# Designs tried in a protein design chat: VHH binders against Salivary glue protein Sgs-5 (Sgs5). Part 10

Target 1, 145 residues: Salivary glue protein Sgs-5 (Sgs5), of Drosophila melanogaster (Fruit fly) (p07701)
Amino acid sequence: GQAVQETKIEEKPVSEPEIESEIKNSTSVPSKCNIYYRNYQWALQDCVCRCFQNECLMQIESDQRKKEGRSPFVPVTEELCRSFICKKCSVGFPVVAEFPIPAPCGCNRKPGSIATERFYSLCHLLKFSAENSKPFLTYSYCWPF
Key: E = the ipSAE of ESMFold2; O = the ipSAE of OpenDDE; V2 = 0.75 times the mean of E and O plus 0.25 times the DockQ between their complexes.

## First folded at step 4 (VHH)

Design t13 (framework vhh_vobarilizumab_d1)
Fold by ESMFold2-Fast, scan of step 4:
Order: sequence, then C-alpha cells, then structure tokens
Structure t13 (fold): chain B 145 residues (1-145), chain A 120 residues (1-120)
Amino acid sequence: as target 1 above (145 residues)
Amino acid sequence: EVQLVESGGGLVQPGGSLRLSCAASGFTFSSNAMAWYRQAPGKGRELVAGITSGGRTSYADSVKGRFTISRDNAKNTLYLQMNSLRPEDTAVYYCAAEVSTDSGWRYDYWGQGTLVTVSS
C-alpha cells in the first residue's frame, strides 16, 4: 500500500483565510471515551460506511442520532462496510474534521495529538475516512455562523 | 431531486449593484441553511454569505456591509443583493444548500452558477 498516493485521492485545496472557524454547536471531543484507543469499529450509517476509532465513540454518536430521531449505526465487518463507501460526492459545504493520532510506542506518557484537516464536503470527509481507515472524532461545518 | 437555479448575473460598472436569485426545489427550503459561494478566475471557491433557516446571516469580511443575503421561504428563493461592486467581485456565483436525505445523510447541492463581471 502506498499512503502518499491515497492521501491525494479526492481532496482539493481549501481556502483557510476565509473559513477558519467551526460552527460553535459542533460536538466536542467526548471525555468518557479514550479517543486514542485504536480498536476500529466499522458500521453503516443509513447504508453509508463509517469507520470509528472504537466502539465507545461510535456509541456516543449513535446516542446523539437517537436524540435526533434517527436510527443507530449497524456494526459490520470492514469488508462489507467498504462496499458501502460513497462513490461520488456532490460539491458543498466545507467541513473541518479532527483525527486522533495516538502517542508513539515509548512516548513519555504523552496522551497523543489531534490533527485537523479540511474537506470540500461531508461526503468527501466520509469517503476519505473510510477509504483510508482514518476515523475522525468530530467534524464541523466551515460556516461563519 | 434537489435543484438550484441561479439568475441575475451580468456585466456591471464598478460601484454598481446586482441582485442574484436562486430558485430552489426538491427539498424543504424553509428548514435548511443556504449560502452563496463564488469562484474568481484562477482561484478556489469561497464562501460569500450564509443564512440559516431562522434568518441569521453571516458574511465574508470582503463583502460585509456591501452584500445582503436574504430568503423568501414562501417562494423557495434565496437572494444576494450586491452593492458597491468592485472589480475584485468578478466571479461565477453559486447558490448552495446542504440537504438531509431520507437515509439521514447530508449531501451538498450546488447550482450551475451565474457570472458576475464588474468592469468599466
């Protein structure tokens, strides 16, 4: 596998000086889960593939969906999930996503870090995340509200 | 099917005004936030103005005080009133909506764009 090639699959440059802030009502990093515990949970979100860092984080988001009157995630195998990755994305509202980077082995009790990355739309984020097995913790729209 | 159709673009002199319209169909317009984006020659697409379902508005610093975004929920139409136009405002202007599907998934929709040229 070539990580460098996969990094550039479908992303376009973002306009950072115009849209720097997320919507303030976005979900913050959950305190009850270890965001750096890498035990990938694959699931379908209304027939679209989602990859979660771990089941705890999936459950938190599933509970939020339930509050919104929506169905919970359906846990599936990685192979099955990948068949439900979005093939084509429309253009739309840019999003910023936060990705957990676990501390390297032998680190002096460093908890890890969070990387942020921008995508043309939520669809582009979800496709990238599932294709690259790179789960995100949260996302927010690059909206000046 | 979601459809967004822009109109109102054209050639205008610096300091002039234009009003863009976007006719929306195929989704519950009144429940969705809407936006105007633009893409100038050789540049990426940038957010110009946004409006929530409740009518709260926001603007890019470059257009604040000159442009006004508004909506008419009864007509399913989004507007952008552009005043004190500058050559730097020359771009293709796109109407945008983020629409939730029956599957609970959000997809972004864009119109085909309308060209605004500010030139003497």
Scores: ipSAE 0.012, ipTM 0.238, lowest interface PAE 8.4, mean pLDDT 77

Design t14 (framework vhh_vobarilizumab_d1)
Fold by ESMFold2-Fast, scan of step 4:
Structure t14 (fold): chain B 145 residues (1-145), chain A 122 residues (1-122)
Amino acid sequence: as target 1 above (145 residues)
Amino acid sequence: EVQLVESGGGLVQPGGSLRLSCAASGSIFSINAMAWYRQAPGKGRELVAGITSGGRTSYADSVKGRFTISRDNAKNTLYLQMNSLRPEDTAVYYCAAETPYYDSSGYLYDYWGQGTLVTVSS
């Protein structure tokens, strides 16, 4: 099998990622932000909904977008954001995404962790993330055909 | 507005070669993963080859070693070089683009061309 936890989202079978590095199109996990701090920040990419684990992570990715000549994220309410998540998902380039698994509430002797999950396409990842309020940290394409 | 227009299809004998082109209009090509799909009569649409914005490629097992996908970001054009063609390669070939962000209309879209017919027959 796959070395990653499988999701309940129906997806086409995928093999392993290509041996030489996959292209990451989202911001890498930043060391100065607490990736386990859960204070969800909803934001629009020009009417496309994105959910971040916290504002620090949104700001880092927003700054990266500005450096790439793109507009920054616009902070919005969850209700407004979710009204824009219905997108088509007809083209599929499989992706693997990293999700933060925060430690259980209260004092925890175990550190937080990161889970990897596979999705049929980036579109499926974005819909899953928004609909389930589960922000991802990064993703990479995998095309094992 | 974004459009994909395929060209280069035609009739070719087994063992021959064809080069397909996909011209993209609008401002999405340079940042998008792109792919060639094909659909033979009576069958579903299958992925043939894919290429990331950075040039990373992937191929279906049935075409590995025979087909080469490439892109020219300056010309906003995707190519599929098809060598050693077989009768089972006969299909309508479609260009597709995945937008990981949003286009100028503000929505996440996937784009498809209208297709170009490739017939491999003697």
Scores: ipSAE 0.005, ipTM 0.315, lowest interface PAE 10.0, mean pLDDT 74

Design t15 (framework vhh_vobarilizumab_d1; at its last look DockQ between E and O 0.09; V2 from the best seeds 0.00; counts 0 for: pae O 6.3 > 2, placed apart)
Fold by OpenDDE, look of step 5:
Structure t15 (fold): chain B 145 residues (1-145), chain A 122 residues (1-122)
Amino acid sequence: as target 1 above (145 residues)
Amino acid sequence: EVQLVESGGGLVQPGGSLRLSCAASGFTFSSNAMAWYRQAPGKGRELVAGITSGGRTSYADSVKGRFTISRDNAKNTLYLQMNSLRPEDTAVYYCAAEVYTYDSGETRYDYWGQGTLVTVSS
């Protein structure tokens, strides 16, 4: 009787390669804020009401202020913000501001144009912007006359 | 960090003179427009004088011919020479800078100093 030596093939457990899910740190490339995306946000800038085109733009500027050692924006409701609109503006430096204009189609995310408007002062600009719910992108002083 | 530090305020008699200084840091002073504002008690802040990076000046009508704004770019300093002072010139005077930040999506900011008190009284 030939003893058939059952060679026990030790099945080496195929170690399933741990798919290290490379958590691709999607370095969320700070999504370049779309200046034509209208999702109006309201915040206080040093106790003055300001309207922003969207939260992204507000946040970028707020973060910049922090870096500059300035107070960040304080997000508030539109109703509360409007209570902080200046009633009267003093004479100041004239300013030119840029306003995003929607695309002709009225589409919220499509590129439009930028209008430049002149104001008697920064106060007048802020007042106009807040009262009319028209956010500006940037401003500069236009001086001298 | 942008810093503006005013100095030179004080008590002066009517008809007297003062020279205000504003030491600027944290930005390219020579490339930015600067201004003086004032705020009298119970009044809003008003423009007094301004100067462009190129040295062009502008004045409020109330101070025209009496006040002179100037800058020394080598010293990063803004000046306001105030002559023929009047009681109505009594105010806290503020230095202001227009700073353009390239990194923040083309936003310009106005910065203010802490102010310096000018009191014109007999």
Scores: ipSAE 0.017, ipTM 0.296, lowest interface PAE 6.3, mean pLDDT 84
Fold by ESMFold2-Fast, scan of step 4:
Structure t15 (fold): chain B 145 residues (1-145), chain A 122 residues (1-122)
Amino acid sequence: as target 1 above (145 residues)
Amino acid sequence: EVQLVESGGGLVQPGGSLRLSCAASGFTFSSNAMAWYRQAPGKGRELVAGITSGGRTSYADSVKGRFTISRDNAKNTLYLQMNSLRPEDTAVYYCAAEVYTYDSGETRYDYWGQGTLVTVSS
């Protein structure tokens, strides 16, 4: 039996989708928030530490969770939140996440950009985001078809 | 600990229907993505259908239009309605959940259940 302490590539179903245009199951609707405004908000829910680009984005996701019958995020300090970051991640489904990249000058006049990155599972995305203080805007599952 | 228990498999004639159920416990079912995988003899496990916590569904091309995945968060149960079954649908069907914790401690999370056999033959 091979040890499976591996990177994002290592456990892919044969039919892993390459199409990013598959409809996203985003937990937030960022249309009414400035996604490039960097004023980090840390929050806890279900033993998950989340870092949001700003409070507006956190509130949108909290409201969406409430509509789905799920508990909203609890605002906390960075120090408290980081004490709850996952030590280990179980098996999971691959996800692709979008990250806001603010304009280089630090001003909100320029539109900024979006970077995408794939993660082995949602757990790995959450751990990476919290440990590196890199909030994501949305994520979608990469279902192997 | 995570427990997933599948049921509803059996022998069915080509063109028939079956409804699979998966009873879940040991995690917050309503907040987790769920999926059905299958494994035919001598082959690897393949995704059949997936459903997010918000109800968004995805299907393998081979089952689109024939299978429907659904969930009942009040009962912590995942379903797979299988219609127009074909001999090539013969496999052990597995319920799967994406589960994670802040502290794995000594608790292990196995996200697949034991499986339920579906045989499609005359």
Scores: ipSAE 0.126, ipTM 0.510, lowest interface PAE 4.9, mean pLDDT 77
Fold by ESMFold2, look of step 5:
Structure t15 (fold): chain B 145 residues (1-145), chain A 122 residues (1-122)
Amino acid sequence: as target 1 above (145 residues)
Amino acid sequence: EVQLVESGGGLVQPGGSLRLSCAASGFTFSSNAMAWYRQAPGKGRELVAGITSGGRTSYADSVKGRFTISRDNAKNTLYLQMNSLRPEDTAVYYCAAEVYTYDSGETRYDYWGQGTLVTVSS
């Protein structure tokens, strides 16, 4: 069996001396924010409770929503947010989400890993994330193709 | 309040082309994922193609390279261009939307049109 291997040089940027393995740490989330920084922000996304990993990530998504002409997130307390968690979700368009996993030391801000999990719908993802205080970084519709 | 109305179905010969349209109302069209499903006689409903609010598309293997999903946010309309049609594409085609609205502590997120029949026969 052949090994699958990436070379950083074929990605167009000039090389750096110390390169960490991208397979274990790669994600589709923009790299401007520290995705391992736990500074939970609670907000309403169209009247549905959403928990963000940190303010940087929330701001990036807020900026994207503004460019698309969508309503901004409404910052709220965790307590108020939990009143807006959906009680019942129907099966719908399945999604897969990426979650940051803390470093083994548990130290905030230190690089850890990325886990993925599938959900029966965006509603199920939002409910799970808010109920468990487990913010996701991104999601995609996993159309069963 | 949410309405999805399909049109453009009909009878076509094998190898022909057809374009389906889905007129949407009652929600902010540009912010929601949309999809086409189909149901052949005696079969279950299956996903044909999907498109995110940002325009990323996905297709069932059986239609890749033949069908194209697209959206026109200015007209609140979803399209499915179907080329190189075959008898196995015969089905009722449904437009679907994932819409999130808060109502009595529930979120409603899956809406379906009435369907439009596509028949491919010689």
Scores: ipSAE 0.075, ipTM 0.471, lowest interface PAE 5.9, mean pLDDT 79
ESMFold2 (binder alone), look of step 5: mean pLDDT 81; pTM 0.803

Design t16 (framework vhh_vobarilizumab_d1)
Fold by ESMFold2-Fast, scan of step 4:
Structure t16 (fold): chain B 145 residues (1-145), chain A 121 residues (1-121)
Amino acid sequence: as target 1 above (145 residues)
Amino acid sequence: EVQLVESGGGLVQPGGSLRLSCAASGSIFSINAMAWYRQAPGKGRELVAGITSGGRTSYADSVKGRFTISRDNAKNTLYLQMNSLRPEDTAVYYCAAEVYTLGDETRYDYWGQGTLVTVSS
């Protein structure tokens, strides 16, 4: 192990406030965006390379981060993200995806929550999403194995 | 198909120890916060201990210092080590996965069947 594992990012405890804040940010639900519009937008979130179904979804979450006093996303190309995480769809490297969960009062007054689900590979996520007609909001590769 | 199955409950004398296990199936375990709840006879369910996907823990005041929650992501298993057990710890213990909604509401969509712990002389 190298000394450069210095965790400036994990200095924030994975506590109820941080988890609640992340989940609340994620629940800025896609009512203003077309979740079925596929024009992938990649962004850097500190140590994690994230893919959004489209730029509208990325911008909503970026704006929420800014309101929360956190750094907004840095939009990047897929090529740059691939160099960051050198994995392909066919590789069994896990991905974590976020899916919208409906709220009883609808998304305008009481926005829905976000469910996270891990898939064995990107190919598994894409197959699941297509076959079950469940669009994801975003996915990432930087998760516990 | 997500399933939570608790085990390890039983009868123990006051001051004794038990370790509960919760085996999880599907993708829910490794990325979600998990918790142990208990329900004593004739009472409502109460949160005993929680653990985040990254291993941060929280405990009810009544069990702090006596109980330890832990997880093994490789085995998809949640544990509760219970030490210095008291008669008031007698309850059915439930494993739960946490889901959060806007407004600080914590919602638990996945529950196990429960495992009975009886602390008596």
Scores: ipSAE 0.000, ipTM 0.090, lowest interface PAE 18.3, mean pLDDT 69

Design t2 (framework vhh_vobarilizumab_d1)
Fold by ESMFold2-Fast, scan of step 4:
Structure t2 (fold): chain B 145 residues (1-145), chain A 119 residues (1-119)
Amino acid sequence: as target 1 above (145 residues)
Amino acid sequence: EVQLVESGGGLVQPGGSLRLSCAASGSIFSINAMAWYRQAPGKGRELVAGITSGGRTSYADSVKGRFTISRDNAKNTLYLQMNSLRPEDTAVYYCAAEVFRGSYTYDYWGQGTLVTVSS
């Protein structure tokens, strides 16, 4: 047995854990942005590569960061951003993230759905999101509370 | 730099008690959650207990009712009170912290402290 092996035994995706109930529902679909609109916006925060579902969602998070006294996101090209994807993630606290699944082709005019996936840590989530161009809307820790 | 240092491990008889401490040193801008993990010989690391920044706790089934996790945010210190210790609790215990910096969280781990439960 080894620590790295232990962290990798967690399956993806998994059914919604207890930790995710109730509170996340009220915060997952706020505001003026269309969470299903897929027009990827890449950005750097310091040396971290982030992929956002669209510019509107990036701007909301960027503005929140400014209000907290933190640096805003720097919009960049995909190729530049990808050069900043982390190579390694240590062990960490498991997280569950929500991903927007747009309706297929938009043919039926349905808004889409949300998929839930577990990750070994926030670092693993951020790496997965950037590597696969799969932006997440929110995340929470997978602890039995 | 952030550093976690565990203390309080040792040799104890079955049924005995130990209190582990984890002191954070260096600069920590914020801590989201802290946890105790353990690793017994020949096994991987397993989560023992966790505590959020607000004090909500969770425990592995094997230790629930015997172990208590707590934190002192003013002192940047995490504690694990271990009661009714059993031989199967023998392991190296590790402190872990999630620290926010920039737009993501990264992990810090202590060096571990050995707990041996033996008659």
Scores: ipSAE 0.005, ipTM 0.232, lowest interface PAE 9.9, mean pLDDT 73

Design t3 (framework vhh_vobarilizumab_d1)
Fold by ESMFold2-Fast, scan of step 4:
Structure t3 (fold): chain B 145 residues (1-145), chain A 119 residues (1-119)
Amino acid sequence: as target 1 above (145 residues)
Amino acid sequence: EVQLVESGGGLVQPGGSLRLSCAASGFTFSSNAMAWYRQAPGKGRELVAGITSGGRTSYADSVKGRFTISRDNAKNTLYLQMNSLRPEDTAVYYCAAEYFSGDTLYDYWGQGTLVTVSS
């Protein structure tokens, strides 16, 4: 099994994911979460408001943050979170984000689809997502322009 | 304090070359994607070239084959080599970085350097 090594990918790069990887290979949706289950979880990280499709998806990202030495999300009410939405964004690096679209009539079928939308910057994506209660699953930086 | 300082702009004849530099400080340059934008008189800012932390590059169609973006992580410096310059390349060129610290996204922009291509 697992060698004496602490939990580490033996052959994969130890370095943090490069932005190039985010562009080429967007993070796959975790199989242990239902990405179409709409039970919104609002959370803060310092002054950033995040809206998640459900707690399972928030926990996945929180666990990834812990692995990278970052603080966990703080669950909050929608009203409190919305007070931390950035109203002003500078022109930054363009991003493309994936949004879950539940199937309207598919109760006993494979659910839903994924829509892709482009934003001027990550700040614009975060603002849009929080203001419109439209949680995204993943984002990648988009080149070219 | 994060700072981006551009240099290398100037007046050049059509067909000439210039190399722009952007000296970065106050953040982990090697982990961040960097870009060059430009703004021509009376027009909005447009993205010219981008480079990822891993060195992958992308260019606007108008400059592809003529401009080369590169980075030197040991010197915390971003470069734009501009060859075969045209009057249409006349603009103020800006170095840009998105810096994520904690859970706050910061946009950093240089002061700009003027490039004038005129006979």
Scores: ipSAE 0.015, ipTM 0.336, lowest interface PAE 5.7, mean pLDDT 77

Design t4 (framework vhh_vobarilizumab_d1)
Fold by ESMFold2-Fast, scan of step 4:
Structure t4 (fold): chain B 145 residues (1-145), chain A 119 residues (1-119)
Amino acid sequence: as target 1 above (145 residues)
Amino acid sequence: EVQLVESGGGLVQPGGSLRLSCAASGSIFSINAMAWYRQAPGKGRELVAGITSGGRTSYADSVKGRFTISRDNAKNTLYLQMNSLRPEDTAVYYCAAEVIYGDTRYDYWGQGTLVTVSS
């Protein structure tokens, strides 16, 4: 525990109003992948750019999509992926997404945390995630929305 | 291509009731969630009520107990029963639907229907 709290240096993404951040313990982490390992994998989902925390997490989601009869992700370079980011999003069905927060510098043996953020729509989430290189682990539609 | 058409708006006195309908037409694979939004003069668009394909509902606090959302999946139609209407409910009401086409989800919007609550 820190006796004197230091202000964390955090990357501040350009966020729209209504994004709510909440820090939570990583209770629902997939056992096969390290959600805090940053080795970004860029891919296209139906011509929309996706940024994944690492290849392991992309493969799990891609394999699940295949089992559901959906197209797998197409791995691409960051440069190519960014050309497929939606320029503008209309308001839609609100979603809440979970983002991995790694342990602070020097705390590599401790587990990180998960922050939840709300977005106006899935389009806003995908745009935010890709533009800011902030991959999400899961998302769900808000209830109530 | 999906088109949403709202109907049922109009002028009503405080304490009155209106029933809004929204019919979806066109090439529809699957409608997942549907919702009613509204936009009052000088204000942003806000979510009023939502319903999932399974029928689970959600309401804005300002309308709980007064409004009831429902849907008829066989007719691809969404409804909003509005009771005990207040002047503050005056707005253009928009129907919205989340439609699934293969791997992709699309949001479709109606053109809106005006509801005016005035004495």
Scores: ipSAE 0.014, ipTM 0.354, lowest interface PAE 6.7, mean pLDDT 79

Design t5 (framework vhh_vobarilizumab_d1)
Fold by ESMFold2-Fast, scan of step 4:
Structure t5 (fold): chain B 145 residues (1-145), chain A 119 residues (1-119)
Amino acid sequence: as target 1 above (145 residues)
Amino acid sequence: EVQLVESGGGLVQPGGSLRLSCAASGFTFSSNAMAWYRQAPGKGRELVAGITSGGRTSYADSVKGRFTISRDNAKNTLYLQMNSLRPEDTAVYYCAAETWYSDTRFDYWGQGTLVTVSS
């Protein structure tokens, strides 16, 4: 097999809305549709729990799913959502996910940063994200070439 | 139950072409990433080509420019068009689905189809 770092260079598909489009959509109100705005929205994706940074990010992704002919997200409470977290993950294709890191308190001109983490499969990413209330912004497949 | 059935393998001379097919059932094909793996005699399993639900493709360097992966969501079928075949392409080819809700531990699904490139 190829090294995981090399597979990330080979594969760059975007299955979810890009980070830059969210920032550009929030021109005058930095709290709404801002990738760093924490106002968690819990929802089900095909009976799997999803935790979104905020409702604007969920809505953008839901609209994209509709355009692709896929089921939209079903908003639910955190308590109900957690009962739909994946218990076991089977074989899958490795993914790389991006997570928002807000700027430190007292840094009024710094927008924050993005952390990148690798997961064995999409199932592992979704389980980790929901269990830890750590929403991701996007993910891409990392083929082992 | 997830089922993948590969077909299209055979004996071909160097420089020849083959098209492999994988008929999928038991899951929502259009929502899943799909891939082709191969295993040559005495070697480990190798991922050859992948395609996302949105149609983006990726290839191993050894086959780039010679193989083309494609999907037909209306027919729940995955394809691998293999051109300019070489003796080192001789292997059993398996298709795989991103079946993250399945309770299986295998990286591929189905019995595979044998491709032999020789005279």
Scores: ipSAE 0.094, ipTM 0.474, lowest interface PAE 4.9, mean pLDDT 76

Design t6 (from d7 with Y99V S100F R101D G102S W103G T104R L105Y; framework vhh_vobarilizumab_d1)
Fold by ESMFold2-Fast, scan of step 4:
Structure t6 (fold): chain B 145 residues (1-145), chain A 118 residues (1-118)
Amino acid sequence: as target 1 above (145 residues)
Amino acid sequence: EVQLVESGGGLVQPGGSLRLSCAASGSIFSINAMAWYRQAPGKGRELVAGITSGGRTSYADSVKGRFTISRDNAKNTLYLQMNSLRPEDTAVYYCAAEVFDSGRYDYWGQGTLVTVSS
């Protein structure tokens, strides 16, 4: 592929209270934010476009960047952000990203789930996410595979 | 800019141990993930072990259980403890650092030679 070479969808099982609590209270997923609330927030990450599920999730990640001595995200309009999408991705490390999957319409009160997808590199993930307005919650590098 | 300087390489007999160190200087606040790579004679450069900013580690299958990667962020130093060394571990070992969210190792050390031979 053009955006991703190989995308594997790996979805966490949807089940009763324990899975819901794990998703909300995971140390890798912010517990104080509703990860299924879609109110897109666009921002620049060191001059690269980021689409966040909502402002709460963006602020948590921005605060973590500040704690690590890195620049916070710069909120911008969608139109401006899209002009900062990387056109070409160079050599990089494969990443696995987690995406919020809301409960299907008409399902029996399930809270939703988290799907994982593999991308050729972080650049490919950021490009895909911004181009398709599909925000991710977290990502991690694949070492060495 | 980031500068990485390795030390601790040398000649050891099979079954011996070595501890490699990598001292980081410059814009150390930008360093995120770090790793040890090696290049053996006649082979390409391969990942030996990696460590994230949060301390999560990964190892090549050939060194799993024998090598331990660690970092001391207060000292800006990366370590590789190598135990039960084998002749096939003979290589130049390189320290590497990712800056920010680049998704690649942007800075590399000069390399330190490890020779495992009687």
Scores: ipSAE 0.014, ipTM 0.338, lowest interface PAE 8.5, mean pLDDT 80

Design t7 (from u1 with Y99T S100Y R101E G102S W103G T104L L105Y; framework vhh_vobarilizumab_d1)
Fold by ESMFold2-Fast, scan of step 4:
Structure t7 (fold): chain B 145 residues (1-145), chain A 118 residues (1-118)
Amino acid sequence: as target 1 above (145 residues)
Amino acid sequence: EVQLVESGGGLVQPGGSLRLSCAASGFTFSSNAMAWYRQAPGKGRELVAGITSGGRTSYADSVKGRFTISRDNAKNTLYLQMNSLRPEDTAVYYCAAETYESGLYDYWGQGTLVTVSS
């Protein structure tokens, strides 16, 4: 945790909020996309399967990767993508991911919500997301990170 | 191909200090989180310290206040400064990388032995 590191160890106290913002920015999405629109887009990220909520969200993350000098996502079919899901994950840095929960339909449409879920590592998050067709919007490292 | 090469281990007396280094190659070092793990004789591997791409750090309770993890992105090198060493810190220390680009593959070095004994 950010608070635990900042209050107890404080290797670089002023950089912790900046690091959290940088991490969220690399995976975060601007409000121009409808995060609740469920039209799954499957893609490969360096030969690992990714399931996105929709194409708009995939493009935003792809554009961010390009700004960081990384390769864009390669859109593929669900069947092909699932062939690239790793079956083994080692222990890594624990992450918390945010998932979109759309609101039910009604005469007065209301916005949805966001749920959070913890994973042993980024590898575990990506595997879970792809295997369960449950796309995440963003992730961040949590305690001990 | 990803390579992680640890160095800096050795024999030290209780209360002594060591600085471990991990030279990384074959991936974009500056874009990924790095960690130090250790494995004591007859035990499983445990996380000792971690650092994000942006420099945010985390430590196991057993080493807080004694160990400092740091990185030099220009040199693709990860460090672990170990102070006030104790016999229970005796272990093989491993450098590990978790890459965002792949997300599914963690990479481990071969390890460097640290022995704390008089």
Scores: ipSAE 0.015, ipTM 0.363, lowest interface PAE 6.7, mean pLDDT 76

